# Ledger of designs, part 11: VH-VL binders against Coenzyme F420H(2) oxidase (fprA)

Target 1, 148 residues: Coenzyme F420H(2) oxidase (fprA), of Methanobrevibacter arboriphilus (b1a7s3r263to410)
Amino acid sequence: VTIVYDTMHYSTQKMAHEIAEGIMAEGYDVEMFFLHEDERSEIVKSILDSKAIAIGAPTINDEPYPSIGDLMYYLKGLRFERTGIKRKAVTFGSMGGKGGTPASLGKDLGEYGFDVVDTCEVYYVPDEEENKACFKLGQKLVEEAKKI

## First folded at step 20 (VH-VL)

Design w3 (from v5 with light chain N35K)
Fold by ESMFold2, fold request of step 23:
Structure w3 (fold): chain C 148 residues (1-148), chain A 119 residues (1-119), chain B 112 residues (1-112)
Amino acid sequence: as target 1 above (148 residues)
Amino acid sequence: QVQLVQSGAEVKKPGASVKVSCKASGYTFTHYYIHWVRQAPGQGLEWMGRINPSSGSTKYAPRLQDRVTMTRDTSTSTVYMELSSLRSEDTAVYYCARIYYWGSGFDYWGQGTTVTVSS
Amino acid sequence: DVVMTQSPLSLPVTLGQPASISCKSSQSLVYSYGKTYLNWFQQRPGQSPRRLIYEVSNLDSGVPDRFSGSGSGTDFTLKISRVEAEDVGVYYCMQGTHRPYTFGQGTRLEIK
């Protein structure tokens, strides 16, 4: 399973870690990537080798951060709907205003050929219940990916 | 509690290679990047490179990229740094260090491994 | 590479007196979300470096509040309000905004 994220104020990173813990609790390995540190080619390679992905980003000024947009545009060009594999996906993120980034990313991923199972969005920093929800999201992602 | 424990001191001849280990504990190994920084005797700090422990991907300082290799073993939560074609100028203390959040510096450091390159 | 310049390089201080260390970068350290990734490290004699301050002014866990950081853009300062014997060592600034990561030359703090 491949997790890729961008983050503001550590919130989305914390969510990514909790999702990873949920996946690992089900006995599966995770490759994690931070968009500002890892190369896009390595991220895309990991996604192509995976049956399940999690993509997260914060909302900046009520719109998605541009770095995640570059990745999404690249994924659009790969035409995943034509690969014959219906990869599972979840989206996640933090917000400081209206939010909606996870839902928007999920819609785009669906158009790109992913089966988006669920989303998770939190205000600012995830609390204890929101951390538990992210953990369960990771478990759900694996459960859905087993159906491939 | 987060801890990075490095392998012991080494003495090497010029032209040889050295491989230093860094074992992580107290946190989920794959969640945080591990970096290597070295310090020649009486001198400042030099960043050498880093590894993403979840994927194994690496980035190296341009000055060293032809001679440095970093690897990891997720089953033992251990990172390795290997420096080849050693020269006297490579005599230094080598540190592994963790970054909690990108850009915010190294929140935990290993104890350091002294590598001495001499004839 | 971003050059980090510290001054002074040698800083003898009387116990209980304040100390101040300057760090200047060759490029702005302001990055995404308005964050400035300027960090400070302390290296006591014979020990590994220890992070004191991250992102200009945030004290790391377990760091005494006599340490403070300030600055913006390219100019940054580490201050110690009352120097204690345990503060002896070398202090480094580090920028995390640009790659490769780069450190200042170090400032050796000694008790007079």
Scores: ipSAE 0.625, ipTM 0.855, lowest interface PAE 1.6, mean pLDDT 87
Fold by ESMFold2 at other seeds, last read:
Structure w3 (fold): chain C 148 residues (1-148), chain A 119 residues (1-119), chain B 112 residues (1-112)
Amino acid sequence: as target 1 above (148 residues)
Amino acid sequence: QVQLVQSGAEVKKPGASVKVSCKASGYTFTHYYIHWVRQAPGQGLEWMGRINPSSGSTKYAPRLQDRVTMTRDTSTSTVYMELSSLRSEDTAVYYCARIYYWGSGFDYWGQGTTVTVSS
Amino acid sequence: DVVMTQSPLSLPVTLGQPASISCKSSQSLVYSYGKTYLNWFQQRPGQSPRRLIYEVSNLDSGVPDRFSGSGSGTDFTLKISRVEAEDVGVYYCMQGTHRPYTFGQGTRLEIK
């Protein structure tokens, strides 16, 4: 399972870690990538080798971060709808205003050929309840990926 | 208790290689990048490179990339740094360090491993 | 590589008096989202470095509030409002905005 994220204030990183903990609790390995540190070629390779992905980004002024947009455009060009495998996906993120980034990412991934299982958005920093929700999201992603 | 424990001091001849270990505990090993920083005697700090423990992906400082290799073993939560073709100027204390958040420096450091390169 | 220049390199200070260390970068350290990745480390004699301040002005946990950081762009300052004996050591600034990461030369703080 491949987790890719961008983050502003730790919040999205914390969510990515909780999702990863949920995946690992089910006995599966996770590769995590931070968009500002890791190379896009490594990220894309990991996505292509995975049956399940989690993509997250915070919202700036109610718009998705530009770096995640670049990745999403690249994924669009890969034409996943033309494969015999419908990879599972979740989206997640933090917001400081209107939000909506996880839903927007989910819509786009669906158009790109992914089966978007669920989405999760928190305001600023996840609280204890929201951390548990992210953990469960990781578990759900694995559960759905097993159906492939 | 986050802790990074490094292997012991080493003395090497020029041309040899050295492999330093860094064992992490007290946190989920795959969640945080591990970096290596060295300090020559009486000198400042020099960044050498880092490894993403979840993927094994690495980046190295350009001055060292032809001689440094970093690997990890997730089953033992251990990172390794190997420096080959040793020169006398490689004599230094080598530290592993963790980044909690990108760009914001190293929140935990190993105790350091002294490597001495002497004829 | 981004050059980080500290001054002074040697800083003798009387106990209880303030101390100030300057750090200048050869390039702006402002990154995406307006964040500035300038960090400060303390290395006590015989010990590993310890982070004091991250992102210009945020104190790391367990760091006394007599330490403060300020600055923007290329010019940054670490201040100690009143120096204590335990503050003896070398202080480094580090930029995390550009790769490779680079450190200042270090400022040796001593009690006179």
Scores: ipSAE 0.591, ipTM 0.852, lowest interface PAE 1.8, mean pLDDT 87
Fold by ESMFold2, look of step 22:
Structure w3 (fold): chain C 148 residues (1-148), chain A 119 residues (1-119), chain B 112 residues (1-112)
Amino acid sequence: as target 1 above (148 residues)
Amino acid sequence: QVQLVQSGAEVKKPGASVKVSCKASGYTFTHYYIHWVRQAPGQGLEWMGRINPSSGSTKYAPRLQDRVTMTRDTSTSTVYMELSSLRSEDTAVYYCARIYYWGSGFDYWGQGTTVTVSS
Amino acid sequence: DVVMTQSPLSLPVTLGQPASISCKSSQSLVYSYGKTYLNWFQQRPGQSPRRLIYEVSNLDSGVPDRFSGSGSGTDFTLKISRVEAEDVGVYYCMQGTHRPYTFGQGTRLEIK
């Protein structure tokens, strides 16, 4: 499973870590990528090799950060709908205002050929219950991916 | 408690290679990037590169990229740094260090491994 | 590579007096989201470096509040309001915005 995220503070990073813990609790390996540190080519290679992905980003001024948008545009060009595999996906993120980034990313991934099984958005910093929800989201992603 | 424990001191001849290990404990190994920094005797600090432990992907300082290789073993929570074609100027203390958040510096450091290159 | 220039390189101080260390970068350290990745480290004799301050002004856990950081863009300062004997060592600034990550030359703080 491949997790890709961008983050402003550590909030979205914390969510990514909890999702990863949920996936690993099911006995699966995770490759995690931070968009500002890792190369896009390595991220795309990991996605192509995966049956499940998680994509996260914070919302700035109610819009996604540009780095996530660039990745999404690149994924659009790869034509995943042509692979014949409907990979499973989740989206996640933190917000300081109106939010909506996870839903927007989910809509785009659906158009690109992914089966988006859930989304998760928290206000500012995830609390204890929200951390548990992220962990369960990772478990759910694996559960859905096993059906492929 | 987060710990980074490095392998012991090494003495090498010019032209040889050295491989230093860094074993992580007290946290989820794959969540945080591991970097290597060295310090020649009486000198400042030089960043060598880093590894993403979850994927194994690496980035190296341009001045060293032809000679440095970083790997990891997730089953033992260990990263390795190998420096080849050793020269006397490679004599230094080599540190592994963890980054909690991108760009914010290294919150935990290994104890350092002294590598001495002499004939 | 981004050059990080510290001044002074040697800083003798009297116990209880303030100290100030300047760090200047050859390029802006402002990155996406408006974040500035300028960090400060202390290396006591015979020890590994220890992070003091991250992202210009945030004190790391366990660092006394007599340490403070400030600055923006290319010009940064580390201050110690009252120097204590335990503060002896070499202080480095480090930029995390650009690759490769680079450090200043170090400022050796000594008690007079």
Scores: ipSAE 0.572, ipTM 0.851, lowest interface PAE 1.9, mean pLDDT 87
Fold by ESMFold2 at other seeds, fold request of step 23:
Order: C-alpha cells, then structure tokens, then sequence
Structure w3 (fold): chain C 148 residues (1-148), chain A 119 residues (1-119), chain B 112 residues (1-112)
C-alpha cells in the first residue's frame, strides 16, 4: 500500500501516520511519501506496483495545495483504467475553513480509474476519535484491496 | 523516548570505505526520514543526505553523491551510511538525525561516530 | 546552495548580560503560504547538536525562555536575554526551505 500526502501544518502528516498504523495492524507494509521531499517518479512507481493507495492534502484557501495538483495531473495522464486493475483508493486531509479537498481528490481519482472506497476529513487537528477513524480507514482500505 | 544509537569509532586508511550504523527506537521507524550530518574537527556542520525508511529512497548532497550510499533494514529499525574512497579530509564526527516535520530541523540526533582517516 | 552567514563568529560575553547572534541567508527562506524554515542549534562542548528554535521563533521542548528567535525573509536573530554559564558552546543557524540543507559557520559563545 502506498500513502502519498502533502501538508501545510502537521495535521495531515498525523492522519497519514494513523492510516499507516491501521494498514500495518492488518499485517501489510506501507510505502509512505511526502510530496515536498520525495520524487514524483518514485511515487508513481510505487502506485503502479500497489493495489491500494491513500492520498492526502490539506485545504489551503479552499483550494488544493499546488504540489498535490501536480501529482494528480500526472496520474490523469497515465490512464489507470487501461491497466486492467481497478485499484482501491482513499483520500484524507485537514481543513481550516470550508474543506472539501478529500472529496475533490476522490472525484478526480474516480475519473482516473480508481475505486475510491472512503474519505476522511478533520477540522484543523485530529482528535482521538478522528485518529481512530483514520486507523480504521487504513484497515478498510486493505480489506477492500483483498477483493481484487 | 526517541533514541538514535550509532556504531563505534573507526580508524581507516585513505582509499578504504566506512559503514556507520544508526539504530532507532521509541517511535515508528518508517514514519520519519533519517539524515546524516558530519562535522570535521574544528569545523561546522555539513549535511550529507537522507533516506526515506519506508521506501528506501535516498537523496545525497551533490558534493558527496558519487561516494555515499545510505540503506536501511526495517526489521532492525537501522539505517546505514557508507562513505567510500576515503580521504584525510573525511576525518569527522558523523551524526544521524531525525526530522519530525519537513524544514523544521532535526529534533533528535545520534551520539556521533568518529571516523579518522590517516596513513 | 543557499549561503548562511553568521555574525559574530566569536562572541565573548559577561555572565548575566544579553547576547545576540545574527544569521543572514543568500535567498529568502519564506516558503509558499508564509512558512519560514529557519532553525537554531546549540552544540555544547563534547556533545551532539541540539535544536533550540524551529521555524524562526518557536522554542523547542526544554529550552529556557531566555532564548528567543526573530526575523523574516533573509535576516534572523537569536537572542539570549541573560547569559548563563551553561550557555557556552557553538550556535548554528540552519535553513530548511531549500535543498540541500545548509548551516551557518557557527558562533562560539564564551564567558569572558
């Protein structure tokens, strides 16, 4: 499973870690990438080798952060519907205002050929119940990926 | 309690290689990048590179990229830094360090490993 | 590479008096959306470096409140309001906005 995220504050990173913990609790390895640090080509390679992905970003001024937009544009061009595998996906993120980035990313991923099974969005900093929801999201992603 | 424990001091001849280990404990190893920084005697700090422990992906400082290799073993929560074709100028203390959040510096450092290169 | 220039490089100070260290970068350290990744480290004699301040002005855990950081863009300052004997060591600024990461030359603080 491949997790890719961007964050303006620490909140989305925390969510990515909780999703990863849920995946690892089911006995599976995670490759985790931060968009400002890791190379796009390595991220895409990991996605192509994986049956399941999680993509996260914060909402910045009610719009997706530019670095995640660059990745999404690249994924659009790869035409994942032509690979013969309908990969499972989840989206996640934090918000300080209107929100909606996880839903928007999910719609885009669906158009690119992914089966988006769920979404998780929190206000500013995840609380303990929201951390549990992220953990369960990781577990759900693995369970859905097994059905392929 | 986050801890980074490095391997012991090394004495090497010019032209040899050295491999320094850094064992992490007290946190989930794959969640945070590990960086290497060195300090020559009486000199400042020089960033050498980093590894993403979840993927094994690396980036190196351009000045060292032809001679440095970083690897990790997730089963032992350990990263390794190998520097080849050693010169006397490579005599330094080598540190591993963790970044909690991108750009905000190193929140935990290893104790340092002294590498001495002399003939 | 972004050049980080510290001043002074040697800082003798009388116990109990204030101290100030300047750090200037060759490029703006402002990242997109307003974050500035300028950090300060202390290295006591014989020890590993220790982070004092992250993101210009945030004190790290366990750092005495006599330390403070300020600045913007390319010009940054570390201040110690009343120097104590335990403050002896070398202080480094570091930028985290650009790659590769770069450090200032260091400022050696000593008690006169």
Amino acid sequence: as target 1 above (148 residues)
Amino acid sequence: QVQLVQSGAEVKKPGASVKVSCKASGYTFTHYYIHWVRQAPGQGLEWMGRINPSSGSTKYAPRLQDRVTMTRDTSTSTVYMELSSLRSEDTAVYYCARIYYWGSGFDYWGQGTTVTVSS
Amino acid sequence: DVVMTQSPLSLPVTLGQPASISCKSSQSLVYSYGKTYLNWFQQRPGQSPRRLIYEVSNLDSGVPDRFSGSGSGTDFTLKISRVEAEDVGVYYCMQGTHRPYTFGQGTRLEIK
Scores: ipSAE 0.610, ipTM 0.858, lowest interface PAE 1.8, mean pLDDT 87
Fold by ESMFold2 at other seeds, look of step 22:
Structure w3 (fold): chain C 148 residues (1-148), chain A 119 residues (1-119), chain B 112 residues (1-112)
Amino acid sequence: as target 1 above (148 residues)
Amino acid sequence: QVQLVQSGAEVKKPGASVKVSCKASGYTFTHYYIHWVRQAPGQGLEWMGRINPSSGSTKYAPRLQDRVTMTRDTSTSTVYMELSSLRSEDTAVYYCARIYYWGSGFDYWGQGTTVTVSS
Amino acid sequence: DVVMTQSPLSLPVTLGQPASISCKSSQSLVYSYGKTYLNWFQQRPGQSPRRLIYEVSNLDSGVPDRFSGSGSGTDFTLKISRVEAEDVGVYYCMQGTHRPYTFGQGTRLEIK
C-alpha cells in the first residue's frame, strides 16, 4: 500500500501515520512518501505497483497545491481505467476553514480510474477519536483492496 | 523512549570502506526519515544524506554522492551508512538522527560512531 | 549550498549575564505555507548535539525558557537571558528550507 501526502504542519503527517498503522495492523507493508521530500518518479512507481493508495493534503482557502496538483495531473494522464483493475483509494487531510480537499481529490481519483472507498478530514489537529478514525480508514482500505 | 543506538568505533586504512549501523527503537521505524551527519575533529557538522525507511529511497549530499550508500532493514529497524574510498579527511564522528517533521531539524540523535582513517 | 554564518565564533560570558548569537543565511529561509526552517542546536562537551529551537522561535521540550530565538528571512538570533554553568558548549544554527541541509560554523560559549 502506498501513502502519499503533503502537509502544512504536523496534522496531515499525523493522519498519514495513523492510516499506516491501521494498514500495518492488518499485516501489510506501507510505502510512505512526503511530496516535498520524495521524488515524483518513485511515488508513481510505488502507486503503479500497488492495489491501494492513500492520498492526503491540507485544505486552506486560496492555498496553492503545486506538489499535489502536479501528482494529480500526472495520475490523470496515466489513464488507470484502462488497466482493467480498479485500484482502491482513500483521501485524507486537515483543514482550517471550509475544508473539502479530501472530497475533491476523491472525485478526481474516481475520474482517473480509482475506487475511492472513503475520506477522512479533520479540523486543524486530529484528536484521539479522529486518530482512531484514521486508523480504521487504513484497515478499511486493506479490506477493500483484498476484494480485488 | 525513542533511541538511536549506533555501532562501535572503527579504525580503517585509506581506500577501505566502513559501514555504520543505527538501530531505532521506541517508535514506528518507517514513519520518520533517518539522516546522517558527521563531525570532523574540532570542526562543525556536515549533513551526509538521508533514507526514507518505508521505501528505502535515499538522497545524498552532492560532495559524497559517489562514495556513500544508505540502506535499511525494516525487520530489525536498522539503517546502515557505508562510506567507501576512505581518506584521512573522513576521520570524524558519524551520527544518525531522526527528523520528526521536514525542515524542523533533528529531534533525536544517535550516540555517534568514531571512524578513524589512518595508515 | 546555502551558507550559514554565525557570529561570534567564540563567546566568553560572565555567569548570570545575557548572551546573544547571530546567524545569517545566504538565502531566504522562508518556504511553503510561510514556514521558516531555521533551527538551533547545542552540543555540550563530549555529547551529541541537542535541538534547542525549531522554526525560528519554538523551544524544544525540556529547554529552559531563558533561551529564545528570533529573526526572519536571512537574519536570526539566539539569546540566553542569564547564562548558567550548564550552558557551556557549542551552538549551531541549521537551515532546513534548502537541500542540502547546512549548519553554521558553531559558536563556542564559555564562562569567563
Scores: ipSAE 0.604, ipTM 0.858, lowest interface PAE 1.7, mean pLDDT 87

